# VHH binders against Programmed cell death protein 10 homolog (ccm-3), part 6

Target 1, 215 residues: Programmed cell death protein 10 homolog (ccm-3), of Caenorhabditis elegans (q17958)
Amino acid sequence: MNEEGGYLGAMTYQCLYSPVMEKIKQQHRDDPRASLALNKLHTALTTCEQASPSFLYDFTKVLLDDSELSVNLQESYLRMHDTSPTNDLIVSGYEQNADYKELTKRAIELRRVLSRVPEEMSDRHAFLETIKLIASSIKKLLEAINAVYRIVPLTAQPAVEKRKREFVHYSKRFSNTLKTYFKDQNANQVSVSANQLVFQTTMIVRTINEKLRRG
Short names: E, the ipSAE of ESMFold2; O, the ipSAE of OpenDDE; V2, 0.75 times the mean of E and O plus 0.25 times the DockQ between their complexes.

## First folded at step 1 (VHH)

Design n03 (framework vhh_surovatamig_d1)
Fold by ESMFold2-Fast, scan of step 1:
Structure n03 (fold): chain B 215 residues (1-215), chain A 123 residues (1-123)
Amino acid sequence: as target 1 above (215 residues)
Amino acid sequence: EVQLVESGGGLVQPGGSLRLSCAASGFTFSSYAMSWVRQAPGKGLEWVATISGSGGSTDYVDSVKGRFTISRDNAKKSLYLQMNSLRAEDTAVYYCAKDFEYSSGWYEGFDYRGQGTLVTVSS
């Protein structure tokens, strides 16, 4: 997808390639040739993604389709967020700061509750409770972002505000997708919107880390 | 506490009719749009119909247009769904719902308080 290629590649890398490569690298830690080959593979995949946004997503989709595997990648990505590493949501160098620690906590909580959406959609009571938890989690994360905005360097504030506005935009998009889902039963669009919201959570923390490194 | 109690479901032959009712309490009924949503066995939730707080506007899913009529009585705090020309595909548990609200960039979804009412269309 041209206009949204960045989140597809990022999600595919975070959910599939990064955990697998780390696991395989650790299993072959005593084999320098395997380690070197895995590093070259990582570089090649990163180069392909930069040259053609969504390459990793497209490659994975074609591989699954050609193998005749019945997999919904958007749903799978959401489910994987339940157990995925959360190091990308840590504000590096500020792990002991209460406000940055709270931001990380709320970002992780939103990622985890969104991961429940595919499983809970088929159960009326569970899905309604999950929607309430998502709304609560979004509000708590917005409160954490506002607290962080007040303590980041003045030069970083415009970037944080921009990421907050994008997060609000994708929160509204997700909410509208839920409203549409109840009318047309298009479950896949709910999964797409949820993944976009997860990606915005990652972008907030990434932007803060970039600005703190340069400020 | 918001409470919604559905009734009127039952077994009916294809082509038959049923009228569902929902009794609401715990909120200012006339201030909110109300909806009927259903869940067929083994399927997800499907929106069926919505009526504005005043009753002045209604909306329906395409598959029930011309067959179903949503209405309300604000004095009695009750919502209704008149279902005509019923089909096997209409078999589902029907839920009364307080419609989506938007606050702080987020909709809170439907507020289901009842167990729903089962509609079975079978020959």
Scores: ipSAE 0.012, ipTM 0.266, lowest interface PAE 9.1, mean pLDDT 81

Design n04 (framework vhh_8fcz_2)
Fold by ESMFold2-Fast, scan of step 1:
Structure n04 (fold): chain B 215 residues (1-215), chain A 121 residues (1-121)
Amino acid sequence: as target 1 above (215 residues)
Amino acid sequence: QVQLVESGGGLVQPGGSLRLSCAASGFTFDDYGMNWVRQPPGKGLEWVSGISWSSGSITYADSVEGRFTIIRDNDKKMVYLQMTSLKTEDTAVYYCARELYYDFLTGYDYEGQGTQVTVSS
């Protein structure tokens, strides 16, 4: 269920709503009334994202369509990953563990290189170099996942293996989308598959955090 | 020791046909997608065709679609490229390339030594 509708809502939350809420909270940091209200709103948006997959995406899409803004949400989400917070990629409580730290580092690197795709697609030389960096980044992240798999509790290993298989699947899907793009020049599907790959990095770290958490 | 050995290249007249072969060894062939890429004289590598491990997904570059056919034989650990209606623009060194699940057009794990195809009268 999470992979189609759920990832759109999650990306909309991470790329649009969460960063905007954080900036607004900072603008009103010295107003206790506004700070309390904004914290409640932020919590409500997080709850909405979890309870209603794709709601935030659908809401945003309608808002943009009605405002006559010609915005490609998939491309915008990718671009935003260049500067977006990476809190979702931290393994809570294990920030000093070398293997978990490496996993976070490699996931951030993949997110950042994928963010370059929309801008570089129009320059074939730059895009081919970016594809090489994406392939290298995927390989390094897989190596980090393998290292983490060896140190997680045995009870967590099946879940990590499932997330790894899904990551490989979406990596192959992204590769196939690139081949289709070089044939038909349909850029939107590249952005879609890249965002699906970004979401898989979130799912890997989220699953690890859930399995390492004690109740 | 991963090894890819291409063969079947040669001199052919425009409109002619050639069948390229790639013999794979040193890895579990059935786990990998395979690609054909080519390098024309004085140019960079150009992707030609790809085939998934099961032959369930096959793709071609626009310049060769309808003229080339990629085939794999997992039992023999072979990949073939059947080329028809050859043009002078098809003149290149053709390489067989192993693709990991996350490899892209320029990110092949291993390439063979190549086989020269020359289309000339």
Scores: ipSAE 0.016, ipTM 0.177, lowest interface PAE 7.0, mean pLDDT 80

Design n05 (framework vhh_8dlx_2)
Fold by ESMFold2-Fast, scan of step 1:
Structure n05 (fold): chain B 215 residues (1-215), chain A 122 residues (1-122)
Amino acid sequence: as target 1 above (215 residues)
Amino acid sequence: EVQLVESGGGVVQPGRSLRLSCAASGFTFSSYWMHWVRQAPGKGLEWIGNIYHSGSTFYNPSLKSLVTISRDDSTNTLYLQMNSLRAEDTAIYYCARDYDILTGYSEYFDYWGKGTLVTVSS
């Protein structure tokens, strides 16, 4: 778990700020002055996320603490992945390519099954079935990554291999966190580990999109 | 091939200490939780404790003050230190590898050693 930065700023932007800004823009679409101001605000938030990866997370955490609101951000972000847009998992320009389409499909499936973890943890039998589905989904995504590795340009292969290794690392971390949970009942670390794994699916597709822009 | 080999068992007098070892091979040892489990004559399996690469440990509360689990990931070796041994500690002691979520199985242990016998008597 990285409280300072890493995946936390990106996750906070994707799950919380970006969807809210789009909804507010729609509510004020008929007001040109408000629309201009909201576009500037949205651009500023995006810039803050990119320049200081932990800024939005730190800002949100301080806001919740100062307001005396008790919210588990890790659990909330994880639950949001069940219904959030999945356009970040699309390989741009290759939506009809079988291998890239399969990668997107398997990444979405893993994101969706991981989002069920907080809900399913209260029922041991249901949770064990969900764990089996997560394991199956991880394997299918690894198979899709290997297939994509074979078809990406040679210049992109080292980056894809690095992202695959990181994905495997976070999959192992998630597995070990589940075992710890069955002994100590600390649900928060499960949500943290699951969100880190979700972020790795985003990083794989982002890296591929970057390299396919003819690096 | 995944292999776990326990050693260090034998006959010990009550009140003495004993250290067991488990040599692991055929897999990335540092990636797995490792367990110690024992089985006394005529009884079921009793979980002793486990340890992860980070040094995180969990013990059976009934045994916590009497045992210490440690590991050396550079030599792929798991250890069980037992102190103040009593007659009821007579058992076959097994080293076991925890399940791996990437294999698609959710069983408690996927590989076991053959065990090492500890007899606590005069």
Scores: ipSAE 0.017, ipTM 0.187, lowest interface PAE 6.8, mean pLDDT 81

Design n06 (framework vhh_3k1k_2)
Fold by ESMFold2-Fast, scan of step 1:
Structure n06 (fold): chain B 215 residues (1-215), chain A 121 residues (1-121)
Amino acid sequence: as target 1 above (215 residues)
Amino acid sequence: QVQLVESGGALVQPGGSLRLSCAASGFTFSDYYMRWYRQAPGKEREWVAGISSSGSTISYEDSVKGRFTISRDDARNTVYLQMNSLKPEDTAVYYCATEWYSGDYEPFDYWGQGTQVTVSS
């Protein structure tokens, strides 16, 4: 919503670096040495952003400027969601609750359909069908969030409502990026917007888990 | 296949009238809320009017209330904007749009390319 001050830096950390770090940590969870090194790196990135707001945004901007000559991190991360573990989308302790199970199911479905975007966008017909599936998936996830809002403790409701508003905001941003893509063919911005939307699903479930665990 | 094509834009004198049309194709028109927007040179795009899928709910921006009328013909997959008592400040490119969901934060909508309306003597 608010693009002022350190918002871009915080969003870059939360939408790009944090999800990637968690994915890598999950891949190396059985390696104590790698886990220690990854935790140190994660802490260092958090410290840098706190000490210098916008550091990660500026760093990412440089990486994006070099995307034509190097591995495209936005595209690579988005493609990873097709095969990524989905443990981050589970509401711990409530795996048998119908509303929390539905939330997890719809978040996984959105993640997987968004992962198809880089592959599908070169074929106009396939891409339009994928866009319809994304729109349907977003609607179903919003319905699941509304159902969860009704059953979470009253103390948790403001946080869930805030995450829902952010999810809607990034869904709108993604839609606008798609409309721009049909005019300018900027595929990288589509991947950026898709990753931001994927991260919003992670933040919704993370916030719910934090509120249910801490009260 | 999804298209929204606006037509009817013209040069008109102040106090004149004009009817804009928006022809829709490639989706089930009768299921969608339809909106008209406009964008004047150097200004942000602003909402003008909206009509629900059933035609029962109709809304207008305050500056056009009483002067503009939105309507739809589901048999022809067309939405209309009848503009009366036109003012120079109504000069803008007029856009037709639809929504998957109602409200200001829509994940997906369809937009036309626009039609130019100029109100000048």
Scores: ipSAE 0.000, ipTM 0.158, lowest interface PAE 10.7, mean pLDDT 78

Design n07 (framework vhh_vobarilizumab_d1)
Fold by ESMFold2-Fast, scan of step 1:
Structure n07 (fold): chain B 215 residues (1-215), chain A 121 residues (1-121)
Amino acid sequence: as target 1 above (215 residues)
Amino acid sequence: EVQLVESGGGLVQPGGSLRLSCAASGFTFSSYAMAWYRQAPGKGRELVAGIYSGGDTSYADSVKGRFTISRDNAKNTLYLQMNSLRPEDTAVYYCAKGYDFWSGYEDLDYWGQGTLVTVSS
C-alpha cells in the first residue's frame, strides 16, 4: 500500500463501502442482474483507488460536502475502531500460537485505546490518562512484534522489520501531533495521526498473514 | 484456487529479447494490481515491474527503458516484454498479485511457480 494515501482508501472501504455493498447485495439477492451490477461497481471503485490512492476517501468527502452534511470522517473512523470486528488482527491458522496470539491481543488493545481519543480530548485529566495508556500499549505491541519477528520464516523477516520501522515512525508522529495539539487545539490532526497509527498496526498483522499464507 | 502460471523463459544471448506471460485464474484479474519479480540464486527478491488494474505502470531503475509490462484483462494474462537483455538479468521471474484488490505491488500475494531466464553467451 501507498503509505500516505493507502490507509484512507482501505479505511473508507472497510468502514463504509464494503458493509453497505454487502447489505444492498443481500436486499437484492434474488436479482442476478443487481449482483452483476454491484460487482462492476466494486471493480470500478477498486480500480480508481489503485490508480489514485485516497480516491474513495476524497469521493466520500465531496459527497458529504455537496450534501451539506457536517461529518468529520477522520474522527468518525477513529470512533468506529472501538466496536469494529477484530478479524483483521488475527493471524489465520496460528490462533493458538502464543506469540501470534499476544501480537493480536496487543494490536486490539492499541486500536481500542486510540479509538477513545476523540471522546477523551474534552477532559484534560481523562485525556492525559489515555495518553499514558497509549504509550504503554505502543511499547507492549513493539515487544510483541519483536517476539513474532524471531519466529516467522526467514523469508518474512525483512517485511516484518519494515512494518515495525513504519509503525515506530507513525508512533513518533502521533506523539509530536499531541505536543502540537496542546498548543494549537487542532483536534482533527490528532484524529488523522491516530488513524494512521491504527492503520500501521493493521499492516503489521496483514503483512504477517500474507507471508504465512503463501501458495 | 488462485493460480498464476508463468511461461516464456529460456536461454538467450546478451542483447536478445524474451516475452514472459503469466496466466491468472481463481480471482477477478482485472481488479488486482499485478507485478513481475525476479530472484537470482542466493540473492533476495527484486521488484522488476508493476501494473495497476487501471494500466499505470512502474519499473525498477535497472530495467527502465528495456522492459515493458502489460496486461490483457480479457485473457486474464500479464506480460513482460524484455529487450536488450544482460547477463545480470539472469534469474527466476515470478508473477504476483496484490494482496487484496486495493493493494499495489508493494503488498504482494500468491507467487507463481516462476520461469527461468538465463542470459549467457
Scores: ipSAE 0.000, ipTM 0.259, lowest interface PAE 12.2, mean pLDDT 82

Design n08 (framework vhh_surovatamig_d1; at its last look DockQ between E and O 0.59; V2 from the best seeds 0.00; counts 0 for: pae O 6.0 > 2, grease 28.3 > 24.2)
Fold by ESMFold2, look of step 2:
Parts: sequence; structure tokens; C-alpha cells
Structure n08 (fold): chain B 215 residues (1-215), chain A 124 residues (1-124)
Amino acid sequence: as target 1 above (215 residues)
Amino acid sequence: EVQLVESGGGLVQPGGSLRLSCAASGFTFSDYWMSWVRQAPGKGLEWVATIKQDGSEKDYVDSVKGRFTISRDNAKKSLYLQMNSLRAEDTAVYYCARESYDYVWGSEYYFDYRGQGTLVTVSS
């Protein structure tokens, strides 16, 4: 599995497949056979992901390559996050806790502002304003992560600290990629680093959920 | 006390190879992304390469891609840089560095600690 299949793969069902499955389910709501088939398809897709990380990413790549469709996948994932479900960013069972609620809020806000990058990169003034929003959103998310770190069980603290380190690392890479972009106009690398940061944001919340279930 | 001690520098001809080593102590080495940075005479610090805690992800500045390989041995608490096909522009003092997790937006290379460095000179 390549590096792209790691970070995009982790988001593929939620970002790409889940919305399509819901559309098709609604279109066939009067047909019990279709509803049953869609449930079976959902189960099969999730089973494949469990058996092989990035399976749906690999499947999507083969489909696009064989179809010769010219799709910028990095930009597509970013744009899809603007309207995709965000329930993966909720800390289950703690929705009313102020610290976990703040974490969810800030994670959603960062994901949404990063989703605007492909549309705004060609407008220098708009992009510079969006970069300020991204910087502010990263700072606020870090503050929320620090607050959550103090309230998670002690057994979960090392994992949260590890995810914070990853998030900071990729935040710095995004900042450096922006500096390079203003020199060489490599839009693809900006989208790559933005997706990596969205992935790190997702992994923070996923890790917290996993640790809260296990203790 | 955090310590990073570089070694393996020296004089080499263009096209030659060197292997740099860094011995780390005073912190949990396996918990940190580690980097090599370099400073040519009269220049600022330039990031060269970075490696993930478990070694599974590596990144390089474009000017050294395909020529340099970063690696680590967590059991020995050691960081390495294999430098092949060396060029005159690779002449610098090379430092190993532990990445900082104190966030500063816009910082290109923010490091908690670095050693005293090891000099690499590439000349005919």
C-alpha cells in the first residue's frame, strides 16, 4: 500500500462511498430487494476494508485508470469533505462534555476550511485569507486536543500524545508546502499536504474513540 | 539531559559516499520523528531529511532525493544518513535533530534539540 492509499484510504468510505450509498438507497426506497442488496453491499465493502487496508482506495484507482477518466483525486477528496458526513469526528457517548464537544467542533472546522483549498488556490487574495483561517483553526484544534488530553484515562494519554505529534508534524509540512507553492505553483502538493492534515485530524478523533471504548 | 552526537563526517571526492551517524540519549528516542539538517558556510540551516518514529515514512529535500537515505535503529537509539553521489554543494556541517512539538505556525524547521554537528567536505 502506497502512502497515498494510507491517508486517502482511511477516508474513502466516509468521503466517497457513504454519500453514494445513501443516494442509491433513497432512489430505491420502494424496492425491498434493492434495500436488501444495498445492505449486503455495505457489509461487503466494510469487510473488504477490514481485510485489506485501502481496499476501496485501490478499487477506486483501478476504476478510474481503466475508465481513462481524468480526475484529480487529491482535489476531489478535499472538495467532498465540505459536504460529507462528519459523524466520524464525534466522540461517541461524550457529545455533551465541553472538552470533547470542543474537539469535535474544531476538527469539523479545520476539515471544512481545508476543503476550500482547491477552489481558492488560484485567487491569491482569497487564498491568503483562507490560509489565515487555516492557521487559526489549527491553533484552536491543538488547544482542544490539549484539553482532551488532560481528561482522557491515563492509559489513553500516550496514544493521544502520539496523535498530537503527528498532527503538528503534518501541520508544519502544510505550512512549508504553502511557502514552496508561492514559489513554484505546485498546486498538487498543496492538495496532498491538505489531505494528509485532514487524515491526521480524523485519526485523532478515531484514536480517542478507540481508547475510550477499551479504557 | 537530551544529547545528540553526530559522527561520520570527513573529506570526500565528488561522486563519493559517506555514512553519518547520530547517537541519541536522554529521551525516548522511539517516540520522536528525527531529522537531518545542514548548514553550508555562511548560509542558514537547510532541512535535509526526516524519518517517522517507526521508520515507515521518510521525506527528503528535492536536491538529495535518490542520493541520500535516512534510517534509524530504535534499539540502538541511533539515526543514520547514507549519502551517495556526493556533490560540492553538499559541503556543510550536518546536524541530527529531534522535531519540536511546540507549535509555531509558519516555522519551517523548528527543532527542540540538535547536536554540535559533523563536517562533510566534498572537494576534488
Scores: ipSAE 0.170, ipTM 0.634, lowest interface PAE 3.9, mean pLDDT 87
Fold by ESMFold2-Fast, scan of step 1:
Structure n08 (fold): chain B 215 residues (1-215), chain A 124 residues (1-124)
Amino acid sequence: as target 1 above (215 residues)
Amino acid sequence: EVQLVESGGGLVQPGGSLRLSCAASGFTFSDYWMSWVRQAPGKGLEWVATIKQDGSEKDYVDSVKGRFTISRDNAKKSLYLQMNSLRAEDTAVYYCARESYDYVWGSEYYFDYRGQGTLVTVSS
């Protein structure tokens, strides 16, 4: 459950709060007071998330529960990844490096195909085709990670190795959840596992960026 | 170099309990996710439980949820499986396994090292 908590906060920020804050800021771009207030709100939410892991997710969940709105957050976050910006998957300063470019390409492909899961799972034949694409994308991303591992600085290799291990674990977990789904039809667990895998994809690139900037 | 040595298996009656232990050596135990895998007589390998490096995340196969508890002690380089409410269907050789970062789709049990195993027999 700790790992579930860890990705939920980041997912809630990326899929929900960040796009909303951007739209509200754009609507009030000519209002200095509104801009200051929105920046202060962003800082407050970030501080709360740091003090209490998964705060943004918990806050959103309580808000929806109190409103009695029927919203599946796991499914919604997953769907949002189909059209979300991919700048978080770019290895900054290495946009023209073939291996880092390949890593970014494969990470984007996996995020996009995973985002189609909620849409496709109501059609067995379409879902089986999507699963084949997911399996292929996972394999290609692992190959890209292995290629990058050989060219990152030695000081960065332990961190990349740790992220690769986490990615493999959640890939295995997702595969197992799919097998269980075909027996019990628990669609929510599929969305949970897919989001965990999306988060691990983001963490690989983020970790590389952090290590390259500081190393 | 890498060694995993299981212990704690034995004969127990249905409804009984056993605690399996695994002693790890030859690698940095705290860097690896660890699993318990079992093989019943005449059947294939079945993944049972997995634990994250720091013990914060645990997963179980549905048939053992609520009955088995996986845990680890990184200082002692040891992995444990507490098995309660044992059933005849739990009869198997239990293996301690180190998870590999190499992955093959559909290989939920994938690991790069496993021990020699410890036999658990649940019989009256």
Scores: ipSAE 0.065, ipTM 0.480, lowest interface PAE 5.0, mean pLDDT 83
Fold by OpenDDE, look of step 2:
Structure n08 (fold): chain B 215 residues (1-215), chain A 124 residues (1-124)
Amino acid sequence: as target 1 above (215 residues)
Amino acid sequence: EVQLVESGGGLVQPGGSLRLSCAASGFTFSDYWMSWVRQAPGKGLEWVATIKQDGSEKDYVDSVKGRFTISRDNAKKSLYLQMNSLRAEDTAVYYCARESYDYVWGSEYYFDYRGQGTLVTVSS
């Protein structure tokens, strides 16, 4: 299994810091100084993350430790995916293209439905219904990926295909993890697998953006 | 043509070790997740272990954790399974399998190709 700092680290800004930034922005909407400060903070945070992978994740862990808070990060990240900004799931510069719009839509839907996992696991019936929705969402996202594959530049197709395969693998893992859960009731493994699937969803869009930007 | 050829099976005593190999050809080996699966006498196919393209991620069925190690050499297009502390219940035909990317949710078919298998017998 991948290190927690890997896939959770990659999602830390979007999942945790971005919502806080938006909240502070709203609280200080009438203060031009605050707006400027937020821009500087944004730049600083992104620069740190680029300079040192998982920097914000590590920073967060230290913050939690120093505050003597015991937090289940896997579960917390899943819950936060419900309300996190979705700008990271947009194909930049192609927002009006039907296929890219569909990809964004389906990526958002999958991330949102996966965020329900922690709330639903304690209710077998409710969880089974949510699993059906997840299955449908995965199918629709795969269809969207296939559509995008056909319209991206030829030079980008191999990268899209690889990301599709990764996504499929982690979707299979998630399915198997669910089957095991109903036997051993290990909720933590479900959270891990769900977060990994969320990460792979993000990576699809990231890869497409990178390839389109370079093309 | 996609081909997977397993080797290294044989008879071994309980507590013994064995190393399986799989030679892949006919496709870009480094682009795929690879797995070992096994079928014991009178039982269905069971997943054993999986390894990521670059080897950075591995997964195992619970019954073999701590005893089996999956690895790969992309330059040699080869997949390996080191089996230590073998038990009678490990007796099975072991198959090298390529993970598919045409997944349908709910499907039990995770692999699009697998070899002919190699027999591992653990007995006193």
Scores: ipSAE 0.019, ipTM 0.439, lowest interface PAE 6.0, mean pLDDT 90
ESMFold2 (binder alone), look of step 2: mean pLDDT 82; pTM 0.833

Design n09 (framework vhh_8fcz_2)
Fold by ESMFold2-Fast, scan of step 1:
Structure n09 (fold): chain B 215 residues (1-215), chain A 121 residues (1-121)
Amino acid sequence: as target 1 above (215 residues)
Amino acid sequence: QVQLVESGGGLVQPGGSLRLSCAASGFTFSSYAMNWVRQPPGKGLEWVSGISGSGGSTTYADSVEGRFTIIRDNDKKMVYLQMTSLKTEDTAVYYCAKLDYGDYEGLFDYEGQGTQVTVSS
C-alpha cells in the first residue's frame, strides 16, 4: 500500500528507473527497435508511478529480496539525488521568471545537501556541517515558496499554501528524527525522513506546474 | 555563539573509571537539557546519556545503564559523565551536546571538539 506522503513510488521512479532507462536508451541509440521498446517501457513506468504510487517501490523491494541483495533503498535513494536530473523542479514556461527560477534553485540545493546525509553520518564534523546546511537550505526554500505564493494566480494560492504547510510538517519530522537518531542510532529512519522531505520539494513544484497549466 | 569544551578522556584498562567534563558557554545553561554522545572508531554517533535542565531527571542508553552517571552543576555551567566498569566497547570520542527540541535552527546550534576515551589492556 501507499506510504505516508506517497513518496516511495515517486522516489523509486526518479532515483532508480528514470536515470537507468535514460542511460540504457543512450547505450542503444543506434538500434531503432530497441529504442522504440525502451520508450514504450519508460512511458509504462511513468504511468504506473502516477496510477499506483507505491507499485514501483513494492516491485523493486520484492525483486531485491528475491535476489538476496543487501540494499538499503532509502539510503541509496538519498545518494542518487546528488547526481539525478532535476527537470522535475523546473516551472515549465517560467524558467526565466526570477521567483520561479529561485524556487527551482533552492529546491535543487535542498535535494543535494540532503543527499550527503548517509555519507556524512559517520564523521561528526562533516555531519554537523551538513545539518547546518540543511537548516539554511530549508529556510531559503521557505522564503522562495513565500515569494512564489505572492505571484501565482489567486486561484492557485490555496494549493501553494497547502504544499508549504506539508513542507513545514516534514521539515519538523526530519528534525525530530535527527534527535531520535542521537538516542537510538536508527540511521534508516533518518534516511526515510530525508526522502520524505525531498519528495515534498517535488510536490511543491509539481503542484505549481499543474495550477499554472489550469490557472 | 554556543561553545562546549570536553575534557577528562584518556587511556584506561578494562574495569577502570574516568570522569568526563564539559564546560558550556554562550547560552542560558539551566534552560537546556544536556547530553553525552560518543563516536566509536569507524561507527556513527551513539547517544549515551541525558540530563534535564534542572538536573531532576536522567536517562541512559541500555549499554551504559548502571555503569555511567550523568551530573550537572548549573552554577559552574558544567556537565559531567562519571564512567565506571569500563569495557573495550566504550572506546570512542565523547561529545557534549545541547539539543533544542522543535527549533529548526536551534537543533543544529552546538559545537564541541570531543575527548578521546580508549579502553585497552
Scores: ipSAE 0.000, ipTM 0.174, lowest interface PAE 10.4, mean pLDDT 79

Design n10 (framework vhh_8dlx_2)
Fold by ESMFold2-Fast, scan of step 1:
Structure n10 (fold): chain B 215 residues (1-215), chain A 119 residues (1-119)
Amino acid sequence: as target 1 above (215 residues)
Amino acid sequence: EVQLVESGGGVVQPGRSLRLSCAASGFTFDDYAMHWVRQAPGKGLEWIGNIYYSGSTFYNPSLKSLVTISRDDSTNTLYLQMNSLRAEDTAIYYCARHEYGDFSWFDYWGKGTLVTVSS
């Protein structure tokens, strides 16, 4: 049972299944039956994930374990955030609003700097510099969230405050995981906590978009 | 060593304006939101407003029409412009650096500058 803030299914879909399905769709774009089948598969996977949170992650994890392939999914997902689309961090209809645009910018910057962690962990100097950049990026994003809280409708403010509290919680968890890493060198838990923090940036923007929708 | 030094306080007549300054040192000023807070004699701390590293400002609604906060990142200086001063504005004015991560407002405060509004 997955109790890790619900990020596993979303990350598995965004980093692995969505890109693969898009490539297969492009390969078969001239076949209407293949396109229909892929759309049905997409719907089935989404339905299963909604009914059983983390289903896609659990399925992929078991498949890799049973196939004897040595792939670190947490590290791979984190690394993929360097080049993944950032459309999920845009506040729809408010792309030119200064405060919402700043929120998007800071969320992207945090996602990008966190994606560097797996590669830079093997270089002490580079890793320490990356940690400083992460701390700075977290502060700037938190300030952007506070600015957005000021301008969202009053009815949206409780939801934004809840997401801010969750972001702070996962920021502290990430910091504690780094302290633990320097003692016991468990690199995987650093990737896990970093991905949880990335997912919180997605949840903040998603919640704002949901509250700003007309219906 | 983080230091915040307020200046510009003094005795002013009612109805006049005053600009306070806060000189910051010992940290990367342009990475932090900054706050102004005041404390009138015998009363608690009253938050005036803040300015984010981006320049966006947020004010106490009861004071919004009377104050303006600005910053100059090239000189590491924070400003508070106050207009139409009243006797009730008599207070020690503090500059404070924003604290992140635990919903605290401040991690470092200056020693304050006294503003006395009297005729």
Scores: ipSAE 0.000, ipTM 0.211, lowest interface PAE 13.5, mean pLDDT 79

